# Ledger of designs, part 15: VH-VL binders against q9gzu0

Target 1, 229 residues: q9gzu0
Amino acid sequence: MGDPNSRKKQALNRLRAQLRKKKESLADQFDFKMYIAFVFKEKKKKSALFEVSEVIPVMTNNYEENILKGVRDSSYSLESSLELLQKDVVQLHAPRYQSMRRDVIGCTQEMDFILWPRNDIEKIVCLLFSRWKESDEPFRPVQAKFEFHHGDYEKQFLHVLSRKDKTGIVVNNPNQSVFLFIDRQHLQTPKNKATIFKLCSICLYLPQEQLTHWAVGTIEDHLRPYMPE
Key: E = the ipSAE of ESMFold2; O = the ipSAE of OpenDDE; V2 = 0.75 times the mean of E and O plus 0.25 times the DockQ between their complexes.

## First folded at step 4 (VH-VL; framework fv_lutikizumab)

Design w3 (at its last look DockQ between E and O 0.02; V2 from the best seeds 0.00; counts 0 for: pae E 11.6 > 2, off the site)
Fold by OpenDDE, look of step 4:
Structure w3 (fold): chain C 229 residues (1-229), chain A 122 residues (1-122), chain B 107 residues (1-107)
Amino acid sequence: as target 1 above (229 residues)
Amino acid sequence: EVQLVESGGGVVQPGRSLRLSCSASGFTFSSYGMSWVRQAPGKGLEWVAYISRSGSTIYYPDSVKGRFTISRDNSKNTLFLQMDSLRPEDTGVYFCARTYWDYESGYYFDYWGQGTPVTVSS
Amino acid sequence: DIQMTQSPSSLSASVGDRVTITCRASQSISSYLTWYQQTPGKAPKLLIYAASSLQSGVPSRFSGSGSGTDYTFTISSLQPEDIATYYCQQSYRTPYTFGQGTKLQIT
């Protein structure tokens, strides 16, 4: 049996394969790039910037079975999940991401990011770019804001801490545009037992109508605020 | 500071229509779902309607379904409740409420307006 | 519809007392339960969400617990400003329903 990391990778690959077999949507007409910035509370501290390895667009209906399974397992309410099943919403899945730090050996490695416990993160920012498939045009920024404030996901983490039964958890920002897939791990030290929450993957929700709504600027322009000076 | 201000309440006869408005400020209106909740005189709270942030998802209880219409104008930071075929049992204070949602908590109302009174009487 | 039954309907206690209110759902609601406080003539105020999560700015004397169908709201030490009617609300399924309320008074 493969190591836990291998199993996770296989599970993600299976999910990807399943998602690809689903109905073609308008989102399938686009190529996507995504970046993830972890913005720190300390202004002097540079943001941690990551590039998503692959962005997988899926219509919400393509994810229906998984959502409903969560409902059946009493993980989610049926009514809470209905909005996620809207036909007019595109899910942009980011299963893995890698650091953009050029000064770090092995920066090409996919890394999980620890979100808790820590108090230095202000927010998570996702930057989404797209272009028409088979276009020689540069990627354009999608006109949508994807942010997740630490206060919003931390309160959800605290709630989950009281529940012993969940290893994988999903948290979302208030406007339901950013979903974080979190792995809960227990670390045993000689002194104590600690619980950590690691970010495994991200999913962005975008109304289908916004797929053609682009902002001005280049990828570099939009990454600049999160790049080292 | 989050503020919700209801208006449009009044006294009407049964069978008549009334349109309520809720003006929102202090937050990004388009980022949140909204609900109407009413309270009959001396009674408890009753959920009346929900509308998602984009307006694509709407829910009603059977008590008002077919008679009430919830809508929103995100450009004006305004929530509406069109009430048609009003009945005496619709009498009460109507609150607009910002509706928060996540997978762990479901739907709940984190901010409320002061309410606007609606009286349906012959 | 999911019925929410609160108990008691009314309660009188002294300052400093521990107060407990219960809410029972007609079916499991998977902790999708919220507690509100409403003072006379005012709008309801959010206190507890997700059955046990304390809303920001709410005093720590307020707490919630429970799972499945049975939930409990607790005030560890009753204060004069806590005079209000308290409501539970489920959001497991539409229609979102409230308990009938518990009117809390101070003796």
Scores: ipSAE 0.000, ipTM 0.541, lowest interface PAE 11.3, mean pLDDT 85
Fold by ESMFold2, look of step 4:
Structure w3 (fold): chain C 229 residues (1-229), chain A 122 residues (1-122), chain B 107 residues (1-107)
Amino acid sequence: as target 1 above (229 residues)
Amino acid sequence: EVQLVESGGGVVQPGRSLRLSCSASGFTFSSYGMSWVRQAPGKGLEWVAYISRSGSTIYYPDSVKGRFTISRDNSKNTLFLQMDSLRPEDTGVYFCARTYWDYESGYYFDYWGQGTPVTVSS
Amino acid sequence: DIQMTQSPSSLSASVGDRVTITCRASQSISSYLTWYQQTPGKAPKLLIYAASSLQSGVPSRFSGSGSGTDYTFTISSLQPEDIATYYCQQSYRTPYTFGQGTKLQIT
């Protein structure tokens, strides 16, 4: 027998090969919990924290179509998309959200999902937790950063504003781990015609191997910086 | 002032057991995760165990999993490490460390005890 | 496991010198890197977290930088109290591993 860590890595790689033969993702072997925090610039203001209602893992076979479509739409660069294609990437889609503590935040769901032209948000933080499917073990935090700073997505929104033929867009953070699916809406008043960008869904992209590499701590530990109180 | 004081180290034969304790003061013990980190003679540092603030979540590296048990008593501000089936490679100084983690900065040990020596030898 | 390699393993320098220690990870660790100081016969002490952020109470002569696999720790003007062994640690992937240490001696 070999080194215990080497045996574990080899066993995981064999599972990955079996899943490819069956056209299944490693992500299909996990349960997920995901939380989304909209972190405000004002230090005294607590984050608007949401629990994702359903985390939908998508197999790698949708990967290249989504990326190539984004490149053709000029949402992000071809070179960045090709880097993602070379990784064994899992997509984790978050199509719906619900507030965990709306009373403390005091805002309606509509207000919390408009990303621009508002200026009060510093960043969006996604917290991802996983466990083996059918396990009774607690969820553990996935060791990866999922953070999208306001300045980074504002730059992309500003580049898109001059284009006429798009209502839906996708933008990504610099390390291409967080993708925002945005609905472009037009608000018309007597004084101006303003565009708003409304968040429709979030997708996390990460290497499949990250699903078994957990950070220390509990869900409660990791949510505390974003919780009221 | 945050203070962590380890005790319970000593010299034991391979295959025997030893229990370490860490007394905490100067902070709200029940609000923090805690870890044990060891240092073999003339070697680097190795993380050994983690326990969450409530004790509900516990982590070990493979090198000690199944042999070491971390626990805590929040009413007495005390952290424990039960070490069973000790091996010569477990020899070293064992430090108690307060564990800090957040998404932005990652995982680190912001306060350490002075350490308690453990020697596993015939 | 992610291997952390520090360079040099030991060095000697004079008071007032600039001291540089490097830490190389066997794979990218996304700036989840921490530096500790261990004075002989004492416990480690946190100096720098998140690759470049100074812990409160740490003198400004200490600094950290780097990204990806390559990280640097610098003492801008060495003081007598800085004699110690310095360790880096990654917290990107379990098990969280430390470098082998750099022993700093003062002439």
Scores: ipSAE 0.006, ipTM 0.515, lowest interface PAE 11.6, mean pLDDT 78
ESMFold2 (binder alone), look of step 4: mean pLDDT 93; pTM 0.941

Design w4 (at its last look DockQ between E and O 0.01; V2 from the best seeds 0.00; counts 0 for: pae E 15.6 > 2, off the site)
Fold by ESMFold2, look of step 4:
Structure w4 (fold): chain C 229 residues (1-229), chain A 121 residues (1-121), chain B 107 residues (1-107)
Amino acid sequence: as target 1 above (229 residues)
Amino acid sequence: EVQLVESGGGVVQPGRSLRLSCSASGFTFSKYGMSWVRQAPGKGLEWVAYISRSGSTIYYPDSVKGRFTISRDNSKNTLFLQMDSLRPEDTGVYFCARTYWEYRGYYFDYWGQGTPVTVSS
Amino acid sequence: DIQMTQSPSSLSASVGDRVTITCRASQSISSYLTWYQQTPGKAPKLLIYAASSLQSGVPSRFSGSGSGTDYTFTISSLQPEDIATYYCQQSYRYPYTFGQGTKLQIT
């Protein structure tokens, strides 16, 4: 049961092993599928639904540094640091998609969706599915909600309009689970120059542990409310 | 080493309420979802309720939805089932079960011994 | 709801016999199927998950197979301690339903 420095060093080494093991094991072991629905305000109108062609996962490494610094500076106990490991986040980037409409050629394309100026969209809904990598089992819905309501992103766009020096913007929904990467474009009109905000990509943030908490149902069950037909 | 111990069962009249408890030991309770499963006398098993590890996600079948409430206290390693508006059809042995999740589904890897509930006039 | 139908409802066999129990789902469940053993007076015990994966500590004489709607549970050589009721369960879609059970007795 040695001196205090030996016990702290052993605890730090165990914490580092836990962080590496957890992060590498969970995120690297999953396949992802994501769909994006642009939900219209008119209830009878079906959503514009897109399938993400490639979901790119990125683990944030800021949690490891913050935890190690806290342990080194005696800001956290070992028990508190282990709880923080369960809150590690993963970023799921969605730069390209394809339309789910059958009357449109199903080509993968860079994300290109005008979000403003328009007022016919109620919200953006992202549907995330996961499975263990290389499994032949169906993808299962991740038990989390990813919604970004029109009012929330429009407020942020209007604020950016007053600051012309921005070339690109990133906005997030209130619970910080959906991040929109926006390209600002200027168009000449008969009266004056107009600004358009176009969606270039979406990033979902979620705790890594959420990847293994699945809701019931199939992809088809969860897509049905948003399908074009 | 994993132990689940139910309590709170008994005999009650229809329309009354009963609260079941399940004490957990031998594992980190807050890392697992939990379920209640019941078994009518001489009959098979019926899933009754599920609660996620944090308590943020809860499911019930239609047979008990609106009458039963599952909850948990992670600081006390305890799972609860509040059963209101009890019916004779709710008679049976009630098991608490630890759920295990992985890509191939949720299943019950450890069970308690059960607590009997009888609803009769 | 997805209905799970087991057959037979009961059976008797001798020590050393091969025993087969089937479970049929009313729709495809994509191998989201689990088998439980319940010995008399005891709680259920997990034997097989994901249709064919054997739980740790379960004897190798137990096995499972199947896909889609049709699943099979097998005891390759029946032992005296295997007297129990066996249940299948789907976890593909809420609510997670069980089969009615198969009571196994030894002659």
Scores: ipSAE 0.006, ipTM 0.414, lowest interface PAE 15.6, mean pLDDT 78
Fold by OpenDDE, look of step 4:
Structure w4 (fold): chain C 229 residues (1-229), chain A 121 residues (1-121), chain B 107 residues (1-107)
Amino acid sequence: as target 1 above (229 residues)
Amino acid sequence: EVQLVESGGGVVQPGRSLRLSCSASGFTFSKYGMSWVRQAPGKGLEWVAYISRSGSTIYYPDSVKGRFTISRDNSKNTLFLQMDSLRPEDTGVYFCARTYWEYRGYYFDYWGQGTPVTVSS
Amino acid sequence: DIQMTQSPSSLSASVGDRVTITCRASQSISSYLTWYQQTPGKAPKLLIYAASSLQSGVPSRFSGSGSGTDYTFTISSLQPEDIATYYCQQSYRYPYTFGQGTKLQIT
């Protein structure tokens, strides 16, 4: 009778093989929270912080929640979880976001955010948190960096300005971890025609293997640098 | 072919309850969010409820919040709408709709034929 | 809630005509707009999503455009089978809301 640990390993390997065959992702087994911070160039100016209303993982897999629950119940170790992970990339969509006002509880307002033309934004920072579904555990920060510097997306905007045919624009950061879906609007003023780029949605790209890679700290700890005093 | 078939509609008195069902076929039900949309007689469309593919996320408008409950059984490819404390203004045809996600938001790409609900004294 | 206002409420046109329907949102909805067609006694049918994306299988005579608060739905050449009520719907914010509809008839 093989070592209990050996049996567990074999069971996990079998599950992994099944998941691989079905091209299933573990992303569906997680709840996600996401925050978006617009960091300004002026250091004295506090970031504009937004909470994503819903994080939508794009998955096409046939993952059985009951099986995964069983796995979770039998193995809570990070190492065991890693054995089930594939090297597939998970897309985490943030279609809507609401402004966080610390001074008024519950007074969040969804608004469009203009990215261009403006010169006061240094970068966009996305903070991703997750936990196992049906867990009483708090959300944990995903150990991944999601930043988009203004220089990078402005360069792409300028390139698109020369093209009249595209209303929907997608730009990405150099490491292809943050994708911005942009709505281009032409405003006619009595004096001039102006082009505005508005942020419609954000999509984060995360390797599946990083789904269980959590940093230390709470949501509050990680939001603190971006929150108004 | 994607098919959605609603059932459970009928005539009920105000204050009563009704349970609607939507049977889905022709697609992997568990991969899609689902919604209920209703249409009062001779009127427009009104969104009633949304449920994510896993059932973990649910949304209601204020008009039905606290009275209606959306749920799903993925093993049976069935969507449900429990309607409690029914009012005359709840009268209409109720459609189940597959709710598809695209980077520019949700839309209802497939609809059932609807089931009629009449609330009258 | 975001209010969606369609114009006109009703429209009569001849076969072959260009038909335009407008939808205005009470606030910017950033192209989170969908157009549906509903024939009498039938369920709505998806035509256009994301303001301008044509649903698969939908004839090319249908198109959508717009941004911000103002959107347009166009039938380039009206056909007899296009007799229906058309609805716009925003999915920018919950609750999702529909326009009041535009009833299209053929003269």
Scores: ipSAE 0.197, ipTM 0.741, lowest interface PAE 3.6, mean pLDDT 86
ESMFold2 (binder alone), look of step 4: mean pLDDT 91; pTM 0.922

Design w5 (at its last look DockQ between E and O 0.01; V2 from the best seeds 0.00; counts 0 for: pae E 15.0 > 2, off the site)
Fold by OpenDDE, look of step 4:
Structure w5 (fold): chain C 229 residues (1-229), chain A 121 residues (1-121), chain B 107 residues (1-107)
Amino acid sequence: as target 1 above (229 residues)
Amino acid sequence: EVQLVESGGGVVQPGRSLRLSCSASGFTFSSYGMSWVRQAPGKGLEWVAYISRSGYTIYYPDSVKGRFTISRDNSKNTLFLQMDSLRPEDTGVYFCARTYWDHRGYYFDYWGQGTPVTVSS
Amino acid sequence: DIQMTQSPSSLSASVGDRVTITCRASQSISSYLTWYQQTPGKAPKLLIYAASSLQSGVPSRFSGSGSGTDYTFTISSLQPEDIATYYCQQSYKEPYTFGQGTKLQIT
């Protein structure tokens, strides 16, 4: 298997290829920024904050065949797919993300984040910001909640563990707003064999009508809770 | 009960325009995609246009692309089809159809009775 | 475009007969096939979707089967009210094309 960066690059290229076939949508009128925070159960432990390198908007209806194929191939849950197909939803893909470490100048390292096995993560929080294209205005926070509780994706991981045939899996939060693309890896040590789930990419789902629903505050205001003091 | 009622059909000369309307009731209009399907006299069915719930996703076949415009007003529970540059081959009954979409694809679960359109010199 | 070919174009059968209509797609449509019924002077009515799923309220004498490119619509016991033209339609890829129709009459 290629290195994490290679895999992400390939995923991005595939997505870009698909985007060439997309039809114009309202989402095309916006620029997006996204941040990912891994919030830990231990309150004293600072959140791990990541910046998405590029946010790629895709209308679900423009890729209906792919979505349907995903359902047929058991890549997506039936319930999630049904909701996505019935809604005018924009997918906001985050194929790459970089650690935001202010303590290290120039430290923008792309990494796969291990989600399992571990018990120290409380939840994943995604912060989405947008602005009209060709606008000099600052990015505004999109008024939507993107959270994925550890209990929810761990439950799904356990279910997948029983299936040995899949390396790449997709899990989603209960409200179907956050989709995690997971790479399943087996680690062989001389003593034991362990399975790990690594986060490869994230996709947020937002009703198209909410693209113009902004909250108050700046990017900094909204990142502050997840930033080291 | 789901009801779809088409209107606006008539007789027009080639090159002229016509606007069809479809009034929807008995369901949450804004929750469903909508389509137009036409049927030439004595012929089969032909899909003409699709519009998503919000109106931001629209599909046309090549036969009408560039000439027909589908739109909707969710506040009025109304679907529209603006037909420009009409041709004799556009003659037929035009049906408004509620379009259901799920993991099993598109299908038209409810239809109006149709409105006739005749394009002739 | 995906071409849908129905056969036969027309058929006549007696009340109580088993009737079978076939629909062939020019390429695989992965069971994204719908069957409609249209009685003379009326709007089409959805009967079967997803190749084999019976629409709510539709009599159980109607059924559908098939996969890939070949699909079959069946009326197990023909009734007088079943006089109509039947259409298949693929929803796999736009444009969402229909078959040419099968006109069913009762002898």
Scores: ipSAE 0.000, ipTM 0.534, lowest interface PAE 11.5, mean pLDDT 84
Fold by ESMFold2, look of step 4:
Structure w5 (fold): chain C 229 residues (1-229), chain A 121 residues (1-121), chain B 107 residues (1-107)
Amino acid sequence: as target 1 above (229 residues)
Amino acid sequence: EVQLVESGGGVVQPGRSLRLSCSASGFTFSSYGMSWVRQAPGKGLEWVAYISRSGYTIYYPDSVKGRFTISRDNSKNTLFLQMDSLRPEDTGVYFCARTYWDHRGYYFDYWGQGTPVTVSS
Amino acid sequence: DIQMTQSPSSLSASVGDRVTITCRASQSISSYLTWYQQTPGKAPKLLIYAASSLQSGVPSRFSGSGSGTDYTFTISSLQPEDIATYYCQQSYKEPYTFGQGTKLQIT
């Protein structure tokens, strides 16, 4: 029936289906582990290493449901599924992270790490590991490089110093697929007024197919450069 | 009560084949990876094969790669090991083991009683 | 391959004795180490994982320690039912190798 109310209901059902597609992602079929290392310029100074408490995936494509159905129903091989996913991007948000300082039981450091004004950090490195959800397999390192060098993010901080924006800022490294979510805070002491930039959270982005492209080695192998010998 | 029961062992000549089976009960078989571990006389334990819960990931050490094939049938709660081109050094007791993996490592948390395999001329 | 060397290969002890078995890896395995017990005529049984974590249902007289390349397994007061061969295994790098075993007998 060409009833206007019927057309409105059909439009609402289509909208609901699209919202469900956006919530049901391929990345939800993976478990993740992520670590964040702040690498210092001084060689003798050990990196500040953090473990991400929860990795939150967000998908931005319209083919996820078809691919998941095909893999679930065994009508797609992993190889075929990777070809279908090649153009799709996933964002992996790391809103919470905790210190891995292992020489003190129960030691943790604040989530909000000060990035500026300081000059002792060389780069931020993110180490991402994945496996199929509920798999009994070990986590494997994702074959990708996620780092953000000090000079690159400092340029962006200096550019925003004249802004009056009270919301957080996002700083981006497209070559290494890393976003930094930054909180600007103004400090006032009896002698000084100062602006600091604190790292609130990190987001990695990568093609979905990279979630199953694993490098060799264990988590320990890949953490070793950032830990005590 | 987790139970794993192996069968299919025996005495065979070099170059022949055997197929081992492991029947699982007391747990959700399809939720766990499985392994075969053998024990040669005087040598101790050796990991022989691993298969993930879905069958997607399979591992073999070089000593058996290309000759042994691990498989599973989740609808029958059964793990298999097809052993081809058997050699005298494959002689031993073959255990099936439930495999658990996480960030702390790789564990065989439950084992069967084993099935003997002898390869001799 | 990572070689796992247990010491001693065999030992005899009396009920109530403290028993120590060592396991040395040819390279650091970062506490990715398990200990198994195999009683005569039976299958192996998991005792300790992650170098020092006791499996559920395992008596508290069993313990593990160590890091890097050197690991120790201890029975604080030996009981008659502890007659077995004990194995360590690394799960740091494929292939996940076992030690050669330590046969424990009671005098």
Scores: ipSAE 0.006, ipTM 0.427, lowest interface PAE 15.0, mean pLDDT 76
ESMFold2 (binder alone), look of step 4: mean pLDDT 91; pTM 0.919

